# VHH binders against Phosphatase IMPL1, chloroplastic (IMPL1): the designs that were tried, part 9

Target 1, 311 residues: Phosphatase IMPL1, chloroplastic (IMPL1), of Arabidopsis thaliana (Mouse-ear cress) (q94f00)
Amino acid sequence: VLSEVSDQTRYPRIGAKTTGTISPAHLLEVVELAAKTGAEVVMEAVNKPRNITYKGLSDLVTDTDKASEAAILEVVKKNFSDHLILGEEGGIIGDSSSDYLWCIDPLDGTTNFAHGYPSFAVSVGVLYRGNPAAASVVEFVGGPMCWNTRTFSATAGGGALCNGQKIHVSKTDAVERALLITGFGYEHDDAWSTNMELFKEFTDVSRGVRRLGAAAVDMCHVALGIAESYWEYRLKPWDMAAGVLIVEEAGGAVTRMDGGKFSVFDRSVLVSNGVLHPKLLERIAPATENLKSKGIDFSLWFKPEDYHTEL

## First folded at step 23 (VHH)

Design ag1 (from ae3 with R97K K101R)
Fold by OpenDDE, fold request of step 24:
Parts: sequence; structure tokens; C-alpha cells
Structure ag1 (fold): chain B 311 residues (1-311), chain A 118 residues (1-118)
Amino acid sequence: as target 1 above (311 residues)
Amino acid sequence: ELQLVESGGGLVQAGGSLTVSCAASGFTVSDEAMGWSRQAPGKERELVAYIWSGGSTYYEDTVKGRFTISRDNAKNTLYLQMNSLKPEDTAMYYCAKGPYRRDWPDYWGQGTQVTVSG
């Protein structure tokens, strides 16, 4: 087991300082159950025949997403009927007056799923007043003929676990020895172009940059210590809420791409093992400055209206 | 097989209103997250409004209170009602199936031009 590496002296923690009236243990129990339940739905679908047509694959993905999310929602609503939910597929459900917001990605890595390519995940996080309180990510690993799952979980201040075992970020302190991860959306905007340049740069100076296709998985790999960093633009809250907590609780650092304090409602994210974070930010800074000079929007997005946050 | 066809664009005076439409074929609009994006000259394409399959909506701050995204399931059509239009709203408006999705490709229409005169 790798020892913890923390850079919390430089970057503010993003995890919830409190979970209000609900215990962290109870939140963790429910997020784990919810993610597991969603994962069971995905597991049933993972071995189904793939239609080669766009529509066929789209239908499979959509059906699986919806079914997984429905299963997750049922678990959440059964335990916390008054909590607010932000799901990738179903959207905003519940009362915005709740301090608790569940961010749900029922199938992160849909392209991978559609092709039977590892990995993809079910990602469930719960926020308390905008700050991640508990998280669970069920990663699908292996591939055709050998599908399996790996479960990540964390509570704010409680550490990060994989399959019930404590995990830690790596201690790699040189970019030249680091394996990095990034992702790309399908919108070819300035952020995409910028990230392509970063991809090129970091590919040159590191041991490699992976483009794996599932944000929650990528973050969990950083938390597990098998990668040193992950960054991406234009992710949604449901893509990030669980993974960022797991990374932080594994001893890693989480910020925006400009080094600012991260919120799940931000349009950029950088996670790392902590020790590399300042070096990464230094390299990223020119690109960030360029984006800002162009007036690229870095404001919060997809925050439910009237949801109270202490960010 | 999938098609999105935008319409309703045109020239409108500042303060005016306009509704753009997106007729979908090959899929059911209500089964997918849908959105409107716009691209002004020299600027990147930006999400304007978003509607989940569940019916909840998201708006960019720049259009909140002025724009309304909606669907007519019977017509399989997506709408964007734009009120209190400003010159800065001038752009090509695109509808998309699953706009700004990270892990699934967006499907876009050809766009409809909206021009707001000052």
C-alpha cells in the first residue's frame, strides 16, 4: 500500500466539513448501495449483443443509462425522499431546498460501454451544500468474456477505499516519470483545442498521456495511485462529484485548471497525486491564460437553481 | 436516419422575440437530452439551454429569464423561445441531441441564423 501524499497545504479541501444531520456512515452506505444497484443493471446489459448501427448502439446506451439511473434513484429516494438529485439522464429531481444534492452518472464511459471496451463506471456522489460528502464509483474492468467490477468509495475526512481497502495516490514527484490521463468531449471548442495542445505537450514530457474515456474511472485511477494526474474541460457535476472526493481522500489534490478552488459545478478540473500538482499547473498556466484572454467562460454551470451552496 | 432541422431564425429588433424550432426525426426528442447552442462570428459554440429527458432545464446565465427551452412530444420538436433579444444574441443557433456530452457524440442540425439589430 502506497503511503499518502497530500498537497492540502497549498490547495483548499473540497470535501464537506460536515454532513449535517445525516451521518457520514449512513451517506456512504447509501451511495455504495446506489452505485452497486446501478452497476447491477449495467452488468446485465454489458454482455448484450451490440448493434453496429448508430441507432442500435444509441438505444442500448440510452436504455442502459436510464435503467441504471432509475435503479439508483430508487435507492436514493427510498432512503432520502427529500434530497435533491441531479442525474445525467433524468436531470433535476426533488426539492432545491435540500442541503443534499446527489450527482449521478449511471454510465460513465458510454462509448467504451457501447464498444465493450474497458473501462466504464457507475458514479454516485452526494454533496452537502455543494461540497462532496460521500462517493462511490463502480468501475467495470476486464472486457468481453471477463467482465468484473472494482468499487471505489469515500467519505469526506474518512479516506478512500477500493474494494474495502484503503488506497493512496502515488508519490511520483517528476512529470517525466508520470502517467497522465485526460479526456475530450465531442465539442470542438477552444477548450478542446487547448486540451489537444496540452495533450501534445504532456505526451512529450511525461511517460504518456492516456485518453481512456471515463472521467470517474480516470479519477479513481489517480486515487489508486496507478496514474499521477487527470484533467479535463467541460465535465458536468455528475461526472466529477464522486471522483474528486475519492482523489482528495486518497491524498491527492483537486483544483480547477487555473489552480483555483474547485467546485463540482466548474467547467474544468485538475486532479493529481498532490506532489505534481504545482508542476502541472505551471505547465498549464499559459494555456489557461490564453483561454481567459479570449473570454472563455469559467463560470459555474449546471448548478440547480436555488440550491444552497457554501463554496 | 437521424435528422435535426432547425427553423425560425431571422432578423429581429432588439427587445423583440423569436422562437426557433428543431424538428427531429429518427428518434424521440423526449427520450434524449436536448439542447440549444449558438455560435457567434469569431466565437466558439456555446450551450444556451438544455433540457433533460426528465423535463428539467438548464440555462446559461446570459439567457436566464429571457429564453425558454421546451418540447412538443406530439410533434417531436424542440423549441427555444427567445424574449428580450439583444444584439449579443446574434448567432447561428443549433439544436443538438445530447449536447456537450463527454462520452457520447452530439448530433447537430444545420443551424438557423438569428440576427438581432441594435
Scores: ipSAE 0.808, ipTM 0.909, lowest interface PAE 0.6, mean pLDDT 92
Fold by OpenDDE, look of step 23:
Order: sequence, then structure tokens, then C-alpha cells
Structure ag1 (fold): chain B 311 residues (1-311), chain A 118 residues (1-118)
Amino acid sequence: as target 1 above (311 residues)
Amino acid sequence: ELQLVESGGGLVQAGGSLTVSCAASGFTVSDEAMGWSRQAPGKERELVAYIWSGGSTYYEDTVKGRFTISRDNAKNTLYLQMNSLKPEDTAMYYCAKGPYRRDWPDYWGQGTQVTVSG
């Protein structure tokens, strides 16, 4: 059993300090139900025949995304009709005056899903005034002929769970012994190029860098302790809201790539087991400085208009 | 089968207005997330505005208050109304079908050139 050592003294917590008028248990219940419901939709689709044509695959992905999100939305609306929702497919739904914002990725890892590669997930997080309050990620594991799921969940201050069991980040304290994870967006921008250089560097100095293709899955692997870190640029709030809370509650650290306080509306994220976080930031710093010098925008994005935050 | 055709680009003076259009075929615009991106010479392609299938919108800070993304369902067409144009808005403007997924390519049009003279 890994001791619950958190590096909270070094990095600001990102989790909500309070859940307002709704109990953490109730939020967790609904977020788990929502993620599960979406995952059931995805499970029904995972064994459907794949057309190798662009349109065929695109349709399957799109239909599955939409159906999953619709199912998730029904659960959220049924329980919290006045909450604000930010879904990958449907966008912003509800009253922006709500303190609660649900960030929903109905299918994280669409390319993997399309190919039947076992690394994708349903990701549901709920924010209270901009800070993650509860989260659930249903990871799809196995592959063709043996599909299964693994469920991660967390509440701010309540710890992180996998299939109902408490999980913790690793205690690995050397980069040379670390398995790292990163992701790449489809857009080949300066951030992409920079991350490719980081990929090369970290591949050289670590036990390896994986590129799995699903942000929520990647973060959950860090929370589970089977990887030491994950980083990526230009993720959306629905990509990160659940995973970052799960990592933090597993004892890990979450920051921007420059080491600053993280918001789900940031354009960069670094998560780790906490112990390695300073070393990782040190190695990343030159790349970050270079991007800043080039005038790359790191401002917040995809924050709903008029949504109140205490960031 | 899928097609996006941008139009409406041209030369406009600083402070002027211009509307670019994206005619879609092979799918229903109102059922999809759609976006406008732009690419200036020597610069990277950047998101300008986004509209989800539900109708909500997102704007980059650089264009907030000046640009409006909309769609006409009857015409199956996406629009970008650009007001108070600046020389730095000069770019090739592209429309895309898709939610701008990080690991799945969007479907893009050929683009329409917008040039703002100072």
C-alpha cells in the first residue's frame, strides 16, 4: 500500500474547497452514473464493424460521441436541471449563473476507438466555481474480443478510486526510472513541435514515453501509479476536468507546463506523481520559455461566458 | 460526398466589415459543431470562432466583440461576420466540420482570403 504523500505544499490544489449546497457524495453519485451511462453507449458501439473509409469511421465516431453525450446529459439534467454543461459535442447548455459546470468528454480517444485500440474513455467532471469537485472516468481496456472497463472516480478531498478501491500515484523519484506519457493534438503548431522535442528529450532520459491517445486515460494511469507523469498542450476543459482531479486526489501534482497554478481552462497541463514534478518542470522550462518568447498564447480558453470562477 | 466551400473573402480597409460564408454539402450544418480558423502568412493556423451543434459559440479573445459566427439552417451555410477589421486579421479563413478533436482530423474547406489594408 503506497503511502498517501501529496506534494500539496509545493503546488496549489486545484480541487474545489467546497461543493456548495450539494454534498460531495451526491455529486460523486451523479458523476459516476453519468459516466457509466455514457460508457454503456460506447460499449454497444465498440464492436460495430469499422469501415476503413474516412466517412465510415467518421460517422461511427460522431454517432457514438453524440449518443454518449446525449445519454450523459440526460443523467445530469435529471439530477441537476439548473447546472451549466460544457460538452464536447453539444457545447454550453444551461444557466451560466450556476456555480456548477459539468465538463463532458463522451469519448476521449476517438482515433483509438475508431481503430479498436484499447485506450479510450468516457470522462465526466463537475466544477464548482471553476474548480473540479467530482470526477469519473470510465476507461475501456482489453481490445477486440475482450473489451472491458475500468472506472476511476474522485471527489475533492475524498481521495481517488479505481473500481471502488483507493489508488495512489507512484513513489518513483528518478526520471531515469519513470514511465512518462504525453499526447499530441492534430494541429501541427508550435506547441506540437515543442512537444515533439520534449518527447525526444524525455525518451532519452526516462524508461520511455508513451503516446496513448486519450488524455483522460493518461491521467488515470498516473493516478493509478503505473505511469509517473503526463503532459500535453491545447487540451480542452472536457479533456482535463476529470483526470486532473483524479490525479490530485491520488496524491499527484497538477500544474501548467510552466509550473503555474492550473485551471481546466488552461492551454497546457502537467500532471505527475508529485515527487518528480520539480525535476520535470526543470527540464520543461527551456521549452516553455521558448514558446513564450515566440508569443504563443497561453491564455485561458473555452471558459463559458459569465461563468463565475474562483481560480 | 462531404464538401465545404468558403466564399466572401476579399480586400477591405481597416475598420471595415466583411462576411465570409461556408456552404456545406453532404451533412447538415445545424447537427454538427463547426468552426472558423485562419492562417496568416508565416503563421500557424489558429481557431477564430466555434459553434457547437447546440448553438453555443466560442470566440478567441483576439476577435471577441468584433466577429460573429452563425449558421443558416435553411441554406446549410456557416457564416463569420467580421466587423472592425484590422490588418492583423489578414489571413486565409477556413471553415471546418468537427468538434476540433485533438486526435481526429476535421473536415476543411479550401479557404477564402481576407486582406485588410492599413
Scores: ipSAE 0.783, ipTM 0.905, lowest interface PAE 0.6, mean pLDDT 92

Design ag3 (from ad3 with P99Q)
Fold by OpenDDE, last read:
Structure ag3 (fold): chain B 311 residues (1-311), chain A 118 residues (1-118)
Amino acid sequence: as target 1 above (311 residues)
Amino acid sequence: ELQLVESGGGLVQAGGSLTVSCAASGFTVSDQAMGWSRQAPGKERELVAYIWSGGSTYYEDTVKGRFTISRDNAKNTLYLQMNSLKPEDTAMYYCARGQYKRDWPDYWGQGTQVTVSG
């Protein structure tokens, strides 16, 4: 039995300190329902035939993404008609004057989904003034002929759950005993190259580095304690909003890859079990600073205009 | 077959305006998130403007207030209206589908060159 590991005294918490006029329980209820509803749509699509052509696969992915997001949006709008929404497919919907911003990835791990390769997820997070307040991730596990799901959820200050059971990050305190996770975007830019070097270095000194293909899933695996860390450049808010809260509430640490305070609008993220965070930063932070010194942009991005944040 | 064809690039003086277009075939532009990226000499390709299927837009700070991304559904064409152009806007401009997806390949056009003198 793994117990909670906490290093939150060292790194600023990213979770919302308050949820405003809406109770955390109500937010959690809606994010869970929204993610579940989206996941039901995805489940209907997981067994559809895969076309070998790029267009065919692209269409399947697009159709599933859009349908899932539409289902999620319906749930959110039904419960909170005045909230702001940032969806991967549909974009920004609602009034930017809202303190609440829903970050929605209706299908994280599209390549995995397209190939029927586990895992992928539906990811729904809600921010209060820019800080994650509640989150739910429905992970698809198994594979062809045996698809299943597990549900991760969290509220700021309320802990993290998997299928309704409390989860915690691992207590692994040595990199050489750690299973690490990273991801790569499509663009082979300087950040990609830098991360490839990090991948190589950590592969040499750890139990291994996985490239699994779904950011929300990767973070949830850290929260579940079956991996010790995950990092990646150039994720979007909808990729990270739910997962980072789940990790933090599982007792893990969340920062930028330079070690700074994380926002879902940042262009880098490092999550870990907390204990290993300093050791990981010994290598990751200098690499990230090097990119910055080259003029690579690490400013906030994809923040809706006029959305008020307390970051 | 999917296809994106950019056009409208050229030489323009600083402070001038230019509109580049991206004609799409094989899919409906309005049903997809689309983006414009640019690559200046010696620099990495960077996102400039983005439009979701829902019609909302995103701009990088460097072009905010000067550039406008739009689409004509009847023509199945994406546009980038560029005003108050600066020499630093000189780049090859590319239109793309799916730039918002982390692990799914983007579909890119061949690009159109924009050169701003000044």
Scores: ipSAE 0.827, ipTM 0.915, lowest interface PAE 0.6, mean pLDDT 93
Fold by ESMFold2, last read:
Structure ag3 (fold): chain B 311 residues (1-311), chain A 118 residues (1-118)
Amino acid sequence: as target 1 above (311 residues)
Amino acid sequence: ELQLVESGGGLVQAGGSLTVSCAASGFTVSDQAMGWSRQAPGKERELVAYIWSGGSTYYEDTVKGRFTISRDNAKNTLYLQMNSLKPEDTAMYYCARGQYKRDWPDYWGQGTQVTVSG
């Protein structure tokens, strides 16, 4: 039985065809442990006082990022000493000849974390020859006086889970009834301006557009079926590697924002419940093509130099 | 207080070399990921080179093999060594702390101009 929902996928799958020499169950076990271990560090930090100064908040964010990443790295290195790692803060570590690349965001939703706003996560995805093979995202929920977590996970071909229960995207088939999500980086460039126009336009035609502040969380909400789509420009491999597999394994669709085949090393992503994907692309793809016509670079980025892929 | 000051820009002949520097104060250059970006006339700012806190590096394809990012922790300074310069490398060069970190604001210097002539 396939993990994909019964509807025919219109878009190429982005997950790995195999988990290689490591079984899906073993890879899932380690990726979940890595994400949960990083999340334990973040959970300790959520109870620390939020200093009223910007410097105090910035130091808390930096310390938490480093500690969470270090904890995640220890789990990965203990289980797979020769795997390649790309960490958002610490960088590239390990054997460049490895087929496995771990893309780690030790704290996705940094501003939300700093404010105690309950939408941030630890995100760990592992690629096999450039394609997502296993993933886990530990999402923080509840907020001050009520912090909790839930764990999303997936393996290529194995379906998506939240706290051990199978999840799937929504069946919403009209944009007019959809809850949409997007995000914005802090560089106010042409991609940012274009996305402000997309945000404006989609508020006119949907049930609303959320700007929640954590890419991995946004994608998990699509996979859970409580939102219908998420898109964003200027994303990096560690922002996307886990969430995209979780959406696909929940029966969703994943593309670049121009509609092309997605790679973890792309600079943009559109994920959705699948059935809405073409309708969303009717507006999103032309906007993205306009950016390309202005010379905005959408080529692959942040791929470790010698990491072999089958892209 | 936090400050990034770029220097070392200037006019250089095509095929030549130049090193730009970014002196940091208020934090340690090795504590966070840092990078160099550039903005050519009429173009958007683009990433050039990146160094993670752990010391690994990333380069955009247009400069790979010609540019080297490095840091000197004793001087608290980030460097970009630029070799085999081309006219297309003409730009204002900026250093940044947390460059391209999506979910936390970047901190940028004021830039140093590099001009490469024919």
Scores: ipSAE 0.628, ipTM 0.852, lowest interface PAE 1.9, mean pLDDT 90
Fold by OpenDDE, fold request of step 24:
Structure ag3 (fold): chain B 311 residues (1-311), chain A 118 residues (1-118)
Amino acid sequence: as target 1 above (311 residues)
Amino acid sequence: ELQLVESGGGLVQAGGSLTVSCAASGFTVSDQAMGWSRQAPGKERELVAYIWSGGSTYYEDTVKGRFTISRDNAKNTLYLQMNSLKPEDTAMYYCARGQYKRDWPDYWGQGTQVTVSG
């Protein structure tokens, strides 16, 4: 896959300009270890039977989420006891005076996991004053009888890796030649309806739009260059923190769906290979602005109180 | 069987206070992330307050400083204390399990109506 350098002049960089007193290499080491440790927990659960009652399946998901997050937290706390943590399951842990915030999704793609459908992932990102500094995503690939993993990682300014190899976004410069990805949350609200229309429109003009079910995975696929874009409304910080950095470091672009500067605390995200970003925004931005005009809230959310950010 | 039953709604004057409750059965409230959402007439359902299994909380800006989400583990009940109520707080209030999940089904109660008169 050929790569293109992102146009840093067109869209503001979201990655941390500095990592403070901790080296990028050390942050990377710990995020990779944390994600790996969580993934090991998920791997133990991935082969469990799925032919059970709804309650049983729900319990499996919940137990796996909690166990994975606990394992990740142990790694983070062991290395950085004073850092702030925002986990999907456990919530906010630590002192908000820390410049470092760990955003943890112990199991992204829970529906896929529940059904044994690829893919899902463990996603760990660390922010420095609100900006992604290091990230690791362990994707589960294959399916029943052939489960495996691949690991994505990045540091701000250090590039993106998959299984230790440098990766880059595609150079595809036409929407009609692009494979796109989107996602839908559980709530069937106006944002959902709007995105359904976008899904329809882009399905018509592109090679296709996938709805894969795991935000971190979808972003990593863009970073890997096997898809050209991903967008979604109402993701949480733990869903996006790792993936957006990996995309940016792979040479891609990251914005809000209205084209504005992205924060992990935003309620919309658009990532792409960079080249297609303006064309995608031609349709996505007006749709998003329309939602805003209707009074739909796009303010920052799930930001820990008193956490210092330089956004 | 899972069940969430909201109660405590009613009519209250602006500036007043009200506490709504959500009694859970079939699961332990403290083991799950729980939330309160509300739906006003003609508007979308919106998250109001959230409490993770770890006990930390999140509030939307519109209710921050006025509302408090809490739980009683012994009673397996979720609460929303609402102070300084405004007419714009008028809505059906729902409690839910798993609202933080992206694509995993949430479980909702039937809701309790809160009406704030101006």
Scores: ipSAE 0.831, ipTM 0.917, lowest interface PAE 0.6, mean pLDDT 93
Fold by ESMFold2, fold request of step 24:
Order: sequence, then structure tokens, then C-alpha cells
Structure ag3 (fold): chain B 311 residues (1-311), chain A 118 residues (1-118)
Amino acid sequence: as target 1 above (311 residues)
Amino acid sequence: ELQLVESGGGLVQAGGSLTVSCAASGFTVSDQAMGWSRQAPGKERELVAYIWSGGSTYYEDTVKGRFTISRDNAKNTLYLQMNSLKPEDTAMYYCARGQYKRDWPDYWGQGTQVTVSG
């Protein structure tokens, strides 16, 4: 009964059909170890002083980012010396002929981390031929005096877990009962203005819209069933690769904000509990099409040139 | 003091070449991801080229094969070599540290004007 639930008819699945030559269990083990090892570095930094100069705070962020990424890279290279890696800070590393591409965000939610605001994560997703195959996100919770973590994970076809327990998106079927999440970049461009209007409109018709500040965390909250949807423009592959698989494996839907089939290299994402996806797109897709009509570029970006994909 | 100072802009004929520079102080250009963006009159600022701390690069489709981003660590300077210039490349060119970092403020230079006539 349960084994027949994995296909969703409205929107194409975005996860890989296989984990390739590496078993799902082994790939999951390494992706979790990588994310947890990066998170140990971040945990060492959560209690460092933040009432310091702006330059000192900026250096703390940069140093933590680089140390977390280095720790994650060590795990990946030790287990898979020839895999290709795309890291937020270090860039493209490894063998471009590999079917596997690791998309690493060593510290998602950088402003929140800098302030000690408890919504940030380490996010590690691995693609097989361009499609998410395994993922782990280690979320920081609690805040000053009470820091803790929880670990989200998924393999394509294997379901989604939080701290080893299976999770599923919510069953909420009306927008007026939905808790929604979005985010904004620092550029105050047309995408920003459009999303401010979407934010305003959805606060009128839903239970509320949160602006939490960490994309991987936002997607994990949808997968956990405590929020119904998340959308954002201008995200990079390392922002999205893990979270999108976790949502899909928790029974959710993943598309671009225009409703098209999602790729990790796209510039927009809409994730939801699935049942609400068409209703959310009724407003979000036209807003996104309006941006395209103004010449805003939504073509793929940050895809390593020589990385072979089935996109 | 953190500073980024662009230079090397000017007037160039269509089909010509130009290199713009970004001198950095207060940090090391190889320690963070850096990039070049441009803004034409009446248009949004758009990414042009990106170089990660590890030295790998990324280019937007509109400039691939024509533009090259690089850095000189001894001079602490970021460069953009622009070849086969078109009138559509006319813009103010900005360098940035942590360009397009999603949730941490970028530091931008004041820009250098490139004008391509034809």
C-alpha cells in the first residue's frame, strides 16, 4: 500500500531515477556524514562573540563558511575522490567527467548565523547526472543558551527523514489555512519588487507568510509538514539541491515559479505540500511571466560547463 | 578599511577590446568569491562573470567566449578582459566581493564606465 505512494501525477519528479553505481544507503551515509561534519564546525562558532566590529563579524562569517566547506570537502574527497563538487565559496573542484555533482552550502542563512538567530543550516545535495540523488540538511535550532541541531535526509525514491524518522508534507488543502515562507535577496530589482507584492498578497489570504532567512531550512519545514510552501527567486544550485529532494521525498511538489519542470540550475523555485501547488501557481506563475516579459533572465545558471546531465 | 576601486573604463569602437581592473584593499581577493556585474541605463544590474576563491570561473551566456575574469594576487586586483565588444556591452561595470551572496551584504565598488560606439 505504502510502496505505491511515490508517484505524483501533476508535476514531474525532479529526483534522480537511480543513485548510479553507488548504493542509496552508501550515498546517504556519506551525504549525512558530510553535512554533520560541516555542522560540527558551525557549532564550534555559534558561541563566538558577535558584539564586535562589523569587519570582525564579516570575518567570523567568512572564516566559518570556509572551515565548514573544507570539512565537508574532506569527507566527500575521502569517500569519492573523483566526484565533482560545486561549493558556494570554493567553486568547482574535482573530475568533470563524474556523473556525481555535490552542491554544497556550508552555511545557509549567513545573516541569521551572524546575529545568532536560530534559522541556519549546512546543506549538502548530490546530483546524479543533473538530478538530485541524495541530500542532507543539518538545521540549527534553539538559539543562544540553547543551541541544538536536527538532521534532515533523503535519497531519490527512499523517502525523507528527520532524525531518522520518516516525515511527510502537510495535508492542508486550502490557502487560507496555510503557513507560507519566502525570501528576498539584497538587490532591490524587479524580482524583489514582484516578490514583495506576492508577499503582501499572500498575507491577505493565508495564515501568514514567514521570511525566515535560510532556504534549506524553509524547504525542510515544508517537508516536515509545519509549513505548506516556500518560494524564492535568484537562488543558486547550492541553495536548492538538498532541500528540493527532501521536499519531493516527503511527498511534496517542486517546480520553477513559472510552473515549469525544475532543475537545480534554475533561478527560481516553488515547493509545496503538493495539493496547494496549483492554487499557489495561479498567482505566482503570472507574476513570474510578467518578469520574463520585462526581459528578466530565468535561463539556467552556475552549471559546470563539462558536467554531463540528463536535464 | 574595505575598498574596491574600479578603473580602466572608456570609449571603445565596436569589435574592440578593453580590460577593466578592480583594486582591493582590506581583504585578499583570493579569499572570497568575487565577480563583475554591469548596469546599462534603464536596465537592472546583471551578473557578467564570477570567480570563486578556488579559482574556477563562471560566465553569463551573453559574454561567454568574449570576456575573461581573472585576478592577480600579488597586486590584489580583479580583472575583466573584454573582447569583441558590442554597443550592447555599454554599461557601468562594478566589481563586488561576495557578489550575489544570498543573505549577506555584498560590497560594491563605485564602477567604471565602458562605452562601445558603432
Scores: ipSAE 0.571, ipTM 0.828, lowest interface PAE 2.3, mean pLDDT 90

